VH-VL binders against q8zy40. Designs and how they scored, part 34

Target 1, 190 residues: q8zy40
Amino acid sequence: MIVGVVDYTVGNIGSVLTALKRAGAVPVVVKGVEEAGRVDAVVLPGVGTYEAAYALARQFKEVVLEKPTLAICLGMQLLFESSEEGGGQGLGVFKGRVERIKARKVPNIGWRYTHVVKNSEIIAEGYYYYLHSYGVRWGENEAYTAYIKLEEKYVAAVERGHIIGVQFHPERSGRTGLELIKRFLAVAKR
Short names: E, the ipSAE of ESMFold2; O, the ipSAE of OpenDDE; V2, 0.75 times the mean of E and O plus 0.25 times the DockQ between their complexes.

## First folded at step 10 (VH-VL; framework fv_regdanvimab)

Design d3 (at its last look DockQ between E and O 0.83; V2 from the best seeds 0.00; counts 0 for: pae E 10.2 > 2)
Fold by ESMFold2, look of step 10:
Structure d3 (fold): chain C 190 residues (1-190), chain A 127 residues (1-127), chain B 110 residues (1-110)
Amino acid sequence: as target 1 above (190 residues)
Amino acid sequence: QITLKESGPTLVKPTQTLTLTCSFSGFSLSTYGVGVGWIRQPPGKALEWLALIYWDDDKYHTTSLKTRLTISKDTSKNQVVLTMTNMDPVDTATYYCARITYYTGSEWLPYYGMDVWGQGTTVTVSS
Amino acid sequence: ELVLTQPPSVSAAPGQKVTISCSGSSSNIGDNYVSWYQQLPGTAPKLLIYDNNKRPSGIPDRFSGSKSGTSATLGITGLQTGDEADYYCGTWDRSLKAVVFGGGTELTVL
């Protein structure tokens, strides 16, 4: 299947493209809404600054709402209502505000055990690689699928219909991350 | 000087509810990455993990006893309480509480070990 | 039926070396760090090894731990009569969302 990776910045999405190829997808880079309309699924990668990513991602909101979407790290954060990082608004797909995390060290870097609280066809409990300074505090919400424990609990994954967001980097999470991407592609095919 | 001590009844009758308290000193459950677990050991038998609770109130229970176990904490009192309903003679055991860690400075894992144990309290279930 | 399997007993003479195995699966030993506990007769368990191969303060270096795949091993060299005890491995199981222990190994020093 053809998977469009939204390019907020030139050349920084190589790991995502490679992971999609390994998972069996045909990845393409998309920079415009028209081109994104032709793909089977969309990936919002976690590279770039919030401001630059939001400026482009807001143009893709309709595509995100209509197509299977995997949003990674910064890409997941764009789907929330607002962010302290950018001082601006988000796409508002998920309830919550992105804030600077409360942790022993910021940024939160490395492998973290990710707790899954509801059955998911895509998100599995286990270790994933994290690299972020901002996150969404955990709370009661049917879309909040998984969390990590820092000084407080933070959202690690969200799901609503065909829209999946993860705070971690599945493209850098070894076999566990590759299997997540494969499950996303399988769900996106139906 | 980190210590934990189990307290509660040493004799209960079948069907009664057992309530055990773990009182500890030298650490706090307000401390990030810390938890307390309960383990039992029937006479002459292996250790059996029962439940644990972390500083952020996350709780886990052994599957086989999940409907019978409740665990709670009172951080201000440095106490963790285990309640087990519908006691049976097969539940006769020594019950231990132990400190558990979720974080060891460089990694976030759900369990790194039970590094300090209480002396245990023996509970006999008989009519 | 135990999630982690240990031999029920091992024995050796003073001064010898023994190893105690702990066999599990990808969801426990494979994915998580292993700890070992020593339980001397009539006493509470004591942490002997954590993080697969690290020793708490006060544990002599003749105690060692290792892990390969889904198996872990406790090694004891220079056996002493005071090492007679039960030894347990323990770890987290991702699938069960639980701490799991092995069935214990009784060490006898002849």
Scores: ipSAE 0.006, ipTM 0.631, lowest interface PAE 10.2, mean pLDDT 88
Fold by OpenDDE, look of step 10:
Parts: C-alpha cells; structure tokens; sequence
Structure d3 (fold): chain C 190 residues (1-190), chain A 127 residues (1-127), chain B 110 residues (1-110)
C-alpha cells in the first residue's frame, strides 16, 4: 500500500516515514496535490507552526476528503475550523477550535494515557506520546473519539469515515503507535 | 487530616436500591487529579472495584454492574454518592470509599492508587 | 474472573523475607503502575506501595515493590507478626477501563 506523507516543509517527517515502513506500507513524500492523487492513503504529519503549515496544507483539503487519511498532531489541528494560533483559519473538516492548552507545562510533552470513549477500529486506549502546545477542548461531538486529561480535557483523536486525526504522535509511541498505524493501514486497504 | 466515611443503610431487602454516601474531609473534589472510588468486599472474599468519579465529573463503572451503578458527586458538600439498584444477597459486602488520584507527573496516569480509605460500611441484603 | 493473579497464601517465620507475586497482562500491569494494599484482619485496606515501587509516608522500607513486564512483586523483609494480613495488588486495565485487583494473598507469620 502506497501512503503519501504530505510535506509541509515545516518539520521532520522522517520518523513518520520510518513508522509507516515498519507498519508494512510504502511511504512516499507528497509535495503537491497531483502527487497525492496517485497514492492510496495520505498522512498529514504535524510538526511546526499552524500558520506555516496551513499555508501549504490548505491545498490538500480535497485529498483529505477523498482518501483514507491519518492526520497527526498539527495535521489533526489543521482539520478543524479555526485556531488561536496564526491566522486562525483551518480546513474545516471537523467542527472545533484549536486553542492553547491548559496544562502544568506547555507544551505538553510525553506519554499520556489516552481515553477512548467511542468504539474505533483504529484508536485503542492506552499510552501515546504527545508534543503540542495547542489542542481542541473536549466537548460534545460525534467525531471526537478520545481525550486526554490535562488541566482540562482535550481531544486526543477524531474520526469520521476514512479520516482519522490524532493529537499524539503514533510514530513516536512505540508499540502502541505502531499498532495504531497498522490498524489504519488495514482499514484504509478496504 | 484526610478522612472518608461511608454512610447508608446496613440492611437492604432484595430488589431494593442501595444508596451509599461517602463523606470526606481534608481534601476537595474540585482539586485537579482527585477522585473518589467505591470498592466492596464480600465476607472472606477479595476486593472488588465498583466505580470512581473524578473532579471533572468523569466516571467509570465496573462493566459487570454498570447498569446497576450510578456514581455522583456534590463537591460543595464533600460527598460522593453511589446507588446500586436491584440488590441481591450476593451483593452482601463491606463497601468502602477511597480517595483516588489521576496523577500528573512526568507521566499521566488514570490510576495512581487509593491512598486513603474509609472504614467501610457493611451492607447485608436479606429478606 | 480476577484479572490479576496472586498466590492465595504465603508464610514465613519472623525476620525472614517473603515475596508476593502479581501476574497480569499487557492491558493492565504491562501498561500501568501497580499499587499494593495491606489489609489487616477486620480493618480497611491500606495503601502500601504505589507507582510500582514507591512507599507512602509511614510505610517502612521493609516493604518494597517491583514490576517487570506484566508481573509485579511485593517484598517484605524482616517479617513481623504485625505483618500478618491480606495483601492485594491493583492497577488500571485499559481494555476493561477499570481498576482491577488481585485475588489477595494471605500472609501468615509462623
């Protein structure tokens, strides 16, 4: 299975590529919509600033809506309507606003227990690795499938159809992350 | 000093609803990371976790009794209430409430431990 | 029925060392920290060990905890008659989304 990793040129995607390989996929770097059209699934990686990432990622909205998508951290954040960071405009795939998180320490860095409240074939409850200063506050939303508890509850995962967003970094989440990626690939292959 | 105390009926008839109250002092359920859990222990048997409620009103129930259990809190009164419907003689046990922590250290943990327990209240279900 | 497995009983003479095992799975002990509880006869349980190997205030260093893989161990050195009690391990199970306890171990001081 060929998986396109979208390159926002805002961060290192090497770890994502490696994780996808380990999970049994053939990852390729995607820099444009044309290239994205040739892959089976896409990954929106997430390291960098919201503004810089959105400037480049906005062109991939239709691809996200069309192809199985795993959006990671900043990638997930881009899927929402708006953000306090940068210019505030998001892709609008999911309802919600990205805001600065309330936590003992910001950014939130490290392994956090992720609570899964809705059944998912892809998202399993357990520990994942987080690295973020912004997030979406937990609330009533059918797409919200998992959360973490900081000083407040924040969305850890969203899911709608073929689109999966995770606030954590599965590529940095050891075995649990790898298994999640494998599950994503399995579902995407259908 | 942190204390918890269970109160409620000590005798319940079959099919009736048990309501237990955990009154605590020395801490607040408005404090981040704090929760209160209920545990029961039938005579001569092992501990059985029932439910817990956290400061943010997040709740968990044991699956086997989920349909029968309701846990709620009144932060202003420093109380947690457990209700259990359709009581049966098999539910005869000592019921404990205990303070539980959602630990926020280097690693976020949903279960840190139950560091302070009430003395327990014995509930007998009998006709 | 029980998610965590403990030996039903252990015994030793005063002054000796005893260990109590707690066996689980990747969904509980494997992924989360283990706590141990001491329950003296006719009393409520007391937290003895938390976070695998940490002692609350007032717990003597004769009590120790360790975790490896999906198993945890409680160690008691310098066994005293006052240590005669039931001991329970406990942790969170991510698959059950519940706190789980072992079946308890009765410690007898000979």
Amino acid sequence: as target 1 above (190 residues)
Amino acid sequence: QITLKESGPTLVKPTQTLTLTCSFSGFSLSTYGVGVGWIRQPPGKALEWLALIYWDDDKYHTTSLKTRLTISKDTSKNQVVLTMTNMDPVDTATYYCARITYYTGSEWLPYYGMDVWGQGTTVTVSS
Amino acid sequence: ELVLTQPPSVSAAPGQKVTISCSGSSSNIGDNYVSWYQQLPGTAPKLLIYDNNKRPSGIPDRFSGSKSGTSATLGITGLQTGDEADYYCGTWDRSLKAVVFGGGTELTVL
Scores: ipSAE 0.083, ipTM 0.692, lowest interface PAE 3.2, mean pLDDT 91
ESMFold2 (binder alone), look of step 10: mean pLDDT 90; pTM 0.931

Design d4 (at its last look DockQ between E and O 0.05; V2 from the best seeds 0.00; counts 0 for: pae E 15.5 > 2, placed apart)
Fold by OpenDDE, look of step 10:
Structure d4 (fold): chain C 190 residues (1-190), chain A 127 residues (1-127), chain B 110 residues (1-110)
Amino acid sequence: as target 1 above (190 residues)
Amino acid sequence: QITLKESGPTLVKPTQTLTLTCSFSGFSLSTYGVGVGWIRQPPGKALEWLALIYWDDDKYHTTSLKTRLTISKDTSKNQVVLTMTNMDPVDTATYYCARIKYYSGDFWLPYYGMDVWGQGTTVTVSS
Amino acid sequence: ELVLTQPPSVSAAPGQKVTISCSGSSSNIGDNYVSWYQQLPGTAPKLLIYDNNKRPSGIPDRFSGSKSGTSATLGITGLQTGDEADYYCGTWDRSLKAVVFGGGTELTVL
């Protein structure tokens, strides 16, 4: 399976590529919509500034709606309607607003127990690695699958059809993260 | 200093092909996230987007003129070329090329905000 | 045909405030950042506002932008005679896969 990793983030996406390879996929870096259209599944990776990422990611909305998608951290945040960070515009795939998190320490960095409230073929309860200063506050939403508890509850994962968003970094979450990626790929192959 | 300048014929006959060149300086199309677009404006009318090309050679054209438009780049010459076939008097306009830049980061806004414009070149289509 | 709708003209006296609306749809303004351009008579357009509400360097703070839903608004306070120009909104339309502009608004300073 060819998986397109969208290159819009600040930082190294190498860990995502490596994780995908380990999971049995053939990852390719995509920079444009046309390239994304040629792959079997897409990953919206990484960290960076919301606005900078959105500037590029916004062109991929249709691809996200059409192809199996795993959105990671900033990638997940881009899927929502708006953000306090940057210009505030999101892809609007999920309802909700990205806001600065309320936590003892910001950014939230490290392993956190992720509570899964809805059955998922992909999202398993357990510890995952987080690195973020913004997030979506937990609330009533059928797409919200998992949360973490900081000063408040924040969305850890969302699902709608073939679109999966995770606030944590599965590529940095050891075996738990790798297994999640494998499950995503397995579902994407259907 | 970033500059763009349009060049080409100012008079074209109907059915002929228009070739415009955008020569720029102060930036490179080899840089990640950089693109150049073409916009035209008939006399007394609104701006009309025509096409854009990215550093990675990804291209987009307005649907209404897609069959008539070709955009290409020569990175080594810092040039972008627009060709438009089968010109008609209705195509009489000032043609602009422009760069799009993301001000807040390292990434270009591929489909928004043209931050630097050429002065434009007026093209008249007449027999 | 134009995808974004602007009023054809607006006018006000010096020192006053004016607003210019830009109406679109979910496939353009609804999903994407809006930019505004100022075109002085006989000149090329210049970027006035980007990303809904941000000003490029050199643009005074009396120019502002906002977006709500599928509409955007340009605000100009402390109107000056030098502001007399055409103003265009622009954004990306995902359905058309194209940059789209409004019809432009002619601002007259009375």
Scores: ipSAE 0.000, ipTM 0.534, lowest interface PAE 14.1, mean pLDDT 89
Fold by ESMFold2, look of step 10:
Structure d4 (fold): chain C 190 residues (1-190), chain A 127 residues (1-127), chain B 110 residues (1-110)
Amino acid sequence: as target 1 above (190 residues)
Amino acid sequence: QITLKESGPTLVKPTQTLTLTCSFSGFSLSTYGVGVGWIRQPPGKALEWLALIYWDDDKYHTTSLKTRLTISKDTSKNQVVLTMTNMDPVDTATYYCARIKYYSGDFWLPYYGMDVWGQGTTVTVSS
Amino acid sequence: ELVLTQPPSVSAAPGQKVTISCSGSSSNIGDNYVSWYQQLPGTAPKLLIYDNNKRPSGIPDRFSGSKSGTSATLGITGLQTGDEADYYCGTWDRSLKAVVFGGGTELTVL
């Protein structure tokens, strides 16, 4: 399975590429919509600034809507309606606004137990690695699949059809994260 | 400047094990997406890919020779080693090592091109 | 078994154009990028085309590549006697989990 990782040209996507390969995919770096059109699935990584990532990611909205998509950390945030970090628009795939998190320490760093509230073929309960300063407040929403508890509850995962977003970094979450990626690939192959 | 050089015995006897070393400079196997492959060419015949190893130690071998081939790397020495067991006269060939890399983006596919080749070493298998 | 198929030889006069075909299957050329290699007599192969149609630095634009479906084509215009060589296509095969090369095409410049 060829999986395109969108390169915002800032930050390190190497961990995502390595994790995809370990999960059995053929990862490729894509810099434009043309390259993304030829892959079986796409990953929106969590590296870079919101503004830089949005500038490129908005070109991929149609690809995200049509292909299996895994959006990680910043990549998940881009799928929402807006973000305090950027002060601007998101891709609007999921309802909600990204805001600076309310937590004892910001950024939220480390392993957090992730609570799943809806059946998912891809998202499973467990400990995942988090590194983020912004998040989406938990609320009642059919797409909101999982949360973490900080001072408030925050969305940890969203799902809508073939589009999966996670606030944590599965590529840095050991076996638990690798198994999530494998499940994503298995579902994407269908 | 990127260079690769094959070294090892030029004569082996049937049933012996061949060990070839690819020594390279100008790049590192610690670089994401970089790999080194081995290709052979019997006299007057086509290229035949043998094996490939990437920076993350992922390995691929041609199916027909998989049980006879071992590939490994020593990143600190900038070397990749190919071992082929149970040599036979039909294995007489020029053996090349080559770097694999895709020029667009920072990450590899298993194969997009072998962009720098060694000069090759000819191995003859005979009594 | 499906192998990349190339014509065994092609020829043309200096200054003319030739094309070299490479036929494969969905699991190799269909799904993956194609590369082309030039092998001058007595030398190691050299990468000529990658990513179906891109040239490495130093390769003149009279060399071109294209891919359609499960076939790839190398084009050479303005033939020179120095272009006499064997030419190989190569790609990844998803089903074999292997690099595959074509059988090679010997180019003669008359």
Scores: ipSAE 0.006, ipTM 0.478, lowest interface PAE 15.5, mean pLDDT 86
ESMFold2 (binder alone), look of step 10: mean pLDDT 90; pTM 0.932

Design d5 (at its last look DockQ between E and O 0.75; V2 from the best seeds 0.00; counts 0 for: pae E 13.0 > 2)
Fold by ESMFold2, look of step 10:
Structure d5 (fold): chain C 190 residues (1-190), chain A 127 residues (1-127), chain B 110 residues (1-110)
Amino acid sequence: as target 1 above (190 residues)
Amino acid sequence: QITLKESGPTLVKPTQTLTLTCSFSGFSLSKYGVGVGWIRQPPGKALEWLALIYWDDDKYHTTSLKTRLTISKDTSKNQVVLTMTNMDPVDTATYYCARIEYYTSEGWLPYYGMDVWGQGTTVTVSS
Amino acid sequence: ELVLTQPPSVSAAPGQKVTISCSGSSSNIGNNYVSWYQQLPGTAPKLLIYDNNKRPSGIPDRFSGSKSGTSATLGITGLQTGDEADYYCGTWDRSLKAVVFGGGTELTVL
C-alpha cells in the first residue's frame, strides 16, 4: 500500500516515513494535491508550525475527505474548527476548538495512558507518547474515541469513517504505536 | 494525618441493599488525580476490588458486579458511598475503602495504587 | 480464575531472601504499573511498592520490586518474623477497565 506523507517543508518527517515502512507500507512524500490524489492513503504529520501546516493542509481538504487519512498531533488539530495557537481556522472535519491545555506541566510530554471510550478497529487503549501544548477539551461527541486526563480531559483520538486523528505520536510509541499504524493500513485496504 | 473510615450496617439479610459510607479526612476529592476505591475480602480469601470514583467523577466498577454496584461522592462532606443491591451470603466480607492517587510525576494514570486504607468493616449476610 | 497469578505460599529462614512472583498479560502488567501490598494478620493492607519499583516513605529498602514483560516480582531481603504476612500484587487491566489483584501469597518465616 502506497501512503502519502504530506510535507509542510518546515519539519522533519523521517520518523513517520520509517514507521510506515516498518508497518509494511510504501511511504512517499507528497508536496501537492495532484500527487496526493494518486496514493492509497494519506498521513498529515505533526511537525511544523500551525500556520505553515494549515496553509498547505487546506489545499488537501478534499483528499482528506476522500481517502483514508491518519492525522498526527498538529495534523489532528488541523482537522478541528479553529485553534488558539495560530488564532486561525481549521479544516472543520471534527467539531471542537483547539486551545492551550490546562495541566500541571505544559507542554504535556511523555507516555500517557490513553482511555478508549468507543469500540475502534484502529485505536486501542494503552500508553502512547505525547508532546503538545494545545488540545481539544473532551466532551460528548460521536467522533471522540479516546481521551487523556490532565487537569482536564482532552481528546486523544477522533474517528469518522476512514479519517483518523490522534493527539499522540504513534511513530514514537514503540510496539503499541506500530500496531496502531498496521491496523490503520489494514482498514485502509478495504 | 490522612484517615479513612468505613461505616454502615454489619448485618444484612439476603436480597437487601447494602449502603456503605467512606468518611475521610486529611485530603479532598477536589484535588486533581485523587480518588477513592472500595475493596472487599471474604473471610480467609483474597482481596477483590469493587469500584472507584475519581475527583472528576469518573467511575469504574468490577465487571462481575457492575449491575449491582453504585458509587457516588459528596465532596463537601468528604464522603464516598457504595451501594450494592441484592445481597447474598457469598457477599459476606470485610469491606475497605482506600485512597487512590491517580496523578503521578509521570502524568495521570488510570491506577497508581491504594496508598491509605481504612480499617475495614465486616458485613455479614445472614441466612 | 484470577487475572494475576501468584504462588499461594513461600517460606524462608530469618535473614534470608525471598521473591514473590506475579504473572499477568499485556493488558495488565505488560503495559501498566504494578503495586504491591502487605497485609499483616488481622490488619488492613498497606502499600509496599508502587510504580513497579518505588517505595513509599517508611518502607525499608530491603523491600524491592521489579517488572519484566508481563511478570512482576517482589523481593524481600533480611527476612524478619514481622514480615510474616500475605502479599498481593495489583494493577490496571485495560481490557476489563478495572483494577485487578493477584490471589495473594502467604509468607512464612521459619
Scores: ipSAE 0.000, ipTM 0.544, lowest interface PAE 13.0, mean pLDDT 87
Fold by OpenDDE, look of step 10:
Structure d5 (fold): chain C 190 residues (1-190), chain A 127 residues (1-127), chain B 110 residues (1-110)
Amino acid sequence: as target 1 above (190 residues)
Amino acid sequence: QITLKESGPTLVKPTQTLTLTCSFSGFSLSKYGVGVGWIRQPPGKALEWLALIYWDDDKYHTTSLKTRLTISKDTSKNQVVLTMTNMDPVDTATYYCARIEYYTSEGWLPYYGMDVWGQGTTVTVSS
Amino acid sequence: ELVLTQPPSVSAAPGQKVTISCSGSSSNIGNNYVSWYQQLPGTAPKLLIYDNNKRPSGIPDRFSGSKSGTSATLGITGLQTGDEADYYCGTWDRSLKAVVFGGGTELTVL
C-alpha cells in the first residue's frame, strides 16, 4: 500500500510518515497533484495555519474526492466549507464551519476521550491526542462520526465514503492511533 | 451540603412502570461537567449501573435495559427522573442516584467517579 | 455479566495491609480512570478513590489506588475494624459506553 502524504510545507510530517510505516504502509511525500495520482491512498496532515495550508491544499480537492483519504487535524479542517481562521474558504467536502473552540484552555492540547456516535470501521471510541485551537461545532450531520466535549461539543471525526477526517493526531495517539491507521489502510485496500 | 434523595414507590407490581425521582441540592445540573446517574443493587448483590444524564442532556443507558429505561432532567427543579418499564421481581433492588462531577481545564471525560450518593430507595417488585 | 473482576473476599488483622485487585480489559481499565467505592453495611456506597489514585477530601491516606495495564489495585494500610465493608471498583467501558463495576470485595478485619 503506497500512501501519499501531502506536504503543504507548513508543518512537520515526519511523525505521520513514521506512523504509516509502523502500520505497514509505504509512505511517500506528495507535493503535486500528479504525484498524488500515483499513490493508492492520501493523507492530509495538519499542522500550521489554515490560510497558508489552504493556499497549497486546494489543488488536491479532486484527489481527495477520488482516493481513500485520511485527513488529520488541519487537514480535516480544510475539508469543510469555511473557517474563521484566515477568513477563508475551505474545500467544501463536508458541511460546516471551522471556528475557534470554546474551552477553558485554548489551544486544546492533550489526550481527550473521543465519543463515537456512529458505527465506523475506522474510528474507534477512546483516547486520542489533540492539538488545535479551531474546530467544527458538533451538530446534525450524517457525516459527523465522533465528538469531544470541551465547553461545547466539537467534531472529532467525519466520514463520507472513502474520505475520513479526524481532528486528533492519530500519529501521536500511541496504540489507539496506530490501530486507527491500520484500519484505514485495511479499508483503503478494498 | 450536597445531597441527593431518591423518591418513588417502594412496591411495584410486575409489568408496571417504575418512576423514581432524584432530588438534589447543593449543586446545579446546569454546571459544566455535572451529571447524575442511577445505580441499583439487588439484595446481597453487586452494584449495577443503569443510566447517566449530564448537564448538556447527554444520556447513557446500560445496554441490557436500554429499551426499558428513560432518564430525564429538570434542571430548574434540581431533579432527575428514571423510568423503568415492565418491572419484574428480578428488578427488586435498592436504587441509588449519585452525582458525577469531573472536568479538567482542557475538557471533559465520561467517567471518573460518583462522588455523592443518595441514601437509596428500596423497590420491591411483587404481585 | 460483570465486566470487572474482583476477589470475592479479603481479610487481615488490625494494623495490617490489604490489597484488592480489579481486573479489566483494554476497553475499560486499560484506557480509562478507575474509581473505588466503599460500602459499609446497610449504607450507600462512598467514593474512596478516583482517577486511579486520588482521594476525595475526608478520605485518609491509608487508602491508596494504583493502575497498571488493565488492572487496578486498592491498598488499605493500618486496617481498622471500621474498614469492614464491601469495596467496588468502577470505570467507563468504551465498547459498552457504560459505567461498569466490579463484583465487589468483602473485607473482613480479623
Scores: ipSAE 0.186, ipTM 0.715, lowest interface PAE 2.0, mean pLDDT 91
ESMFold2 (binder alone), look of step 10: mean pLDDT 90; pTM 0.933

Design d6 (at its last look DockQ between E and O 0.58; V2 from the best seeds 0.00; counts 0 for: pae E 10.3 > 2)
Fold by OpenDDE, look of step 10:
Structure d6 (fold): chain C 190 residues (1-190), chain A 127 residues (1-127), chain B 110 residues (1-110)
Amino acid sequence: as target 1 above (190 residues)
Amino acid sequence: QITLKESGPTLVKPTQTLTLTCSFSGFSLSTYGVGVGWIRQPPGKALEWLALIYWDDDKYHTTSLKTRLTISKDTSKNQVVLTMTNMDPVDTATYYCARITYYTPEGWLPYYGMDVWGQGTTVTVSS
Amino acid sequence: ELVLTQPPSVSAAPGQKVTISCSGSSSNIGDNYVSWYQQLPGTAPKLLIYDNNKRPSGIPDRFSGSKSGTSATLGITGLQTGDEADYYCGTWDRSLKAVVFGGGTELTVL
């Protein structure tokens, strides 16, 4: 399976590429929508600032709506309606607003227990690695699949059809993350 | 000093509902990371976890008894209440409430330990 | 129906060392911190070890905990007659979304 990793950030996507390879995929870097059209699934990586990322990621909205998509951290955040960071406009795939998280320590960095409240073929409850200062507050939403507890509950994962968003970094989440990626690929292959 | 104390009936008839109250002092269930759980122990048997409620009203129940258990809190009274419906002689046990507290600068985890226990209350289910 | 497995009993003479094992799976001990509880005869359990190897205040350093893989171990050195009790391991199981305990180990001081 060819998986396109969208390069809209100035950050290193190498870890995502490596994780995809380990999971059995053939990852390719995607810089434009034309290239994205050639792949079987898409990954939206999650390193950088919201504003900078959105400026480039907005062109991929239709691709996200069309192809199996795994959005990671900032990638997930971009899928929502708005953000306190970067001028506020999001892709609007999911309802919700990205806001600065309330935690004893911001950014939230490290392994956090992720609570899965809805059945998922992809998202398994357990520890994942987080690195973020912003997030979506947990609330009533059918797309919200999992959460973590900081000073408040924040969305850890969202799902709608073929689109999966995770606030954590599966590529940095060891075995748990790798297994999640494998499950994503398995579902995407259908 | 942190204390918990279980109260309620010590004798319940089959099919009746058991209501136990955990009254605690020395801490608040409004505090981040704080929870109170219920554990029971049949005579001569192992500990069995029943339910847990946290400061944010997040609740967990053992699957086997989920339909029979209800846990709630009154933060202002420093009380946690456990109700268990359709009691049976097999439910005869000592029931404990215990505090669960876990807070790190980095965040929260669902379980690290129950650091303070009540003395327990023995409930006998008999006709 | 016990998710965690402990030996039903262990025994040793005063002054000796004993270990109590607790075996689980990846969904519990493998992915979460283990706690140990001491229950003296006729009393409520007391937290003995938390976070795999940490001791609450008041617990002597004779008690130690460790975890490896999907198993945890409680160690007691310098065994005393007062250590005669039941010991339980406990942790969170992510698949069950529940706290789980071992079956308990009866420690007898010979």
Scores: ipSAE 0.088, ipTM 0.692, lowest interface PAE 2.8, mean pLDDT 91
Fold by ESMFold2, look of step 10:
Structure d6 (fold): chain C 190 residues (1-190), chain A 127 residues (1-127), chain B 110 residues (1-110)
Amino acid sequence: as target 1 above (190 residues)
Amino acid sequence: QITLKESGPTLVKPTQTLTLTCSFSGFSLSTYGVGVGWIRQPPGKALEWLALIYWDDDKYHTTSLKTRLTISKDTSKNQVVLTMTNMDPVDTATYYCARITYYTPEGWLPYYGMDVWGQGTTVTVSS
Amino acid sequence: ELVLTQPPSVSAAPGQKVTISCSGSSSNIGDNYVSWYQQLPGTAPKLLIYDNNKRPSGIPDRFSGSKSGTSATLGITGLQTGDEADYYCGTWDRSLKAVVFGGGTELTVL
């Protein structure tokens, strides 16, 4: 299975490419919509800032809606309506606004237990690696699959159809992260 | 000093609803990262975890008894209440409440440790 | 049935060492931190070990904990008659979304 990893502008996507290979995919770097039309699934990686990633991410909105998509950290945030970090509108796939997190220490760095509130074929409860200063406050929403507890609850995962977003880095989350990626690929293969 | 104490009926009839109260002092459920759990122990048998509730009202219940258990808190009274419906003689046990804490000094959340326990209250379900 | 398996009993002479095992799975011991509890006769349980291998204040260093794969071990050295008790392991299980305890191990000091 060919998986396109979107290259926003400049970034270190090596960990994502390596994790996809280990999970059994054939990763390719994608810079534009034409290239994305040829892949089986898409990954929106977590490198860069919201503003830097914003313009390229908007051109991929239709691809995200049409193809299986895994959005990681910053990539998940771009799927929301807006961000406190930057101007303009996100992709608006999920309702909510990205804001600076309320936590004892910011950024939120390290392994955190992730609470899953809805049964999911892809997202499993457990420990994942987090590295972020912005997040979406938890609330009642049909698409919000998982949360973490900081000083407040924040969205850890969202799902709608074949579109999956995670605030953590599965590519840096060891066995639990690799198994998540494998489950994503298995679902995308259908 | 932190203390917890269980209270409620010591004898119930089959099919009745058991209500147990955990009254505690020396800590508050308004404190971030704190919870209270319930554990039971039938005579001569192992510990069995039943339920817990955290400061933010998140609740967890043992799967086998989930439909029979309700847990709630009253932070102003420093109390946690466990309700168990449809009691049966096999539910005869000593019931404990215990403080559950995120063990956050240099650790990761959540960490489910039960660091202070009540003395327990024995509940007998008659035949 | 219980998710975590412990031997029903162990025994040793005063001054000796014992170990108590706790066997589980990837969804509990494998992925999560293990705690150990001591229950002296007629008393409530007491936290003995947390975070796999750490001791609360007031617990002697002759009590130790470790974890390997899906198994955890409690070690007790310099056994005393006051150590006769039941010992339980406990942890979180991510599949059950629940706290789970082992079946308990009765330690006898002969």
Scores: ipSAE 0.006, ipTM 0.606, lowest interface PAE 10.3, mean pLDDT 87
ESMFold2 (binder alone), look of step 10: mean pLDDT 90; pTM 0.929

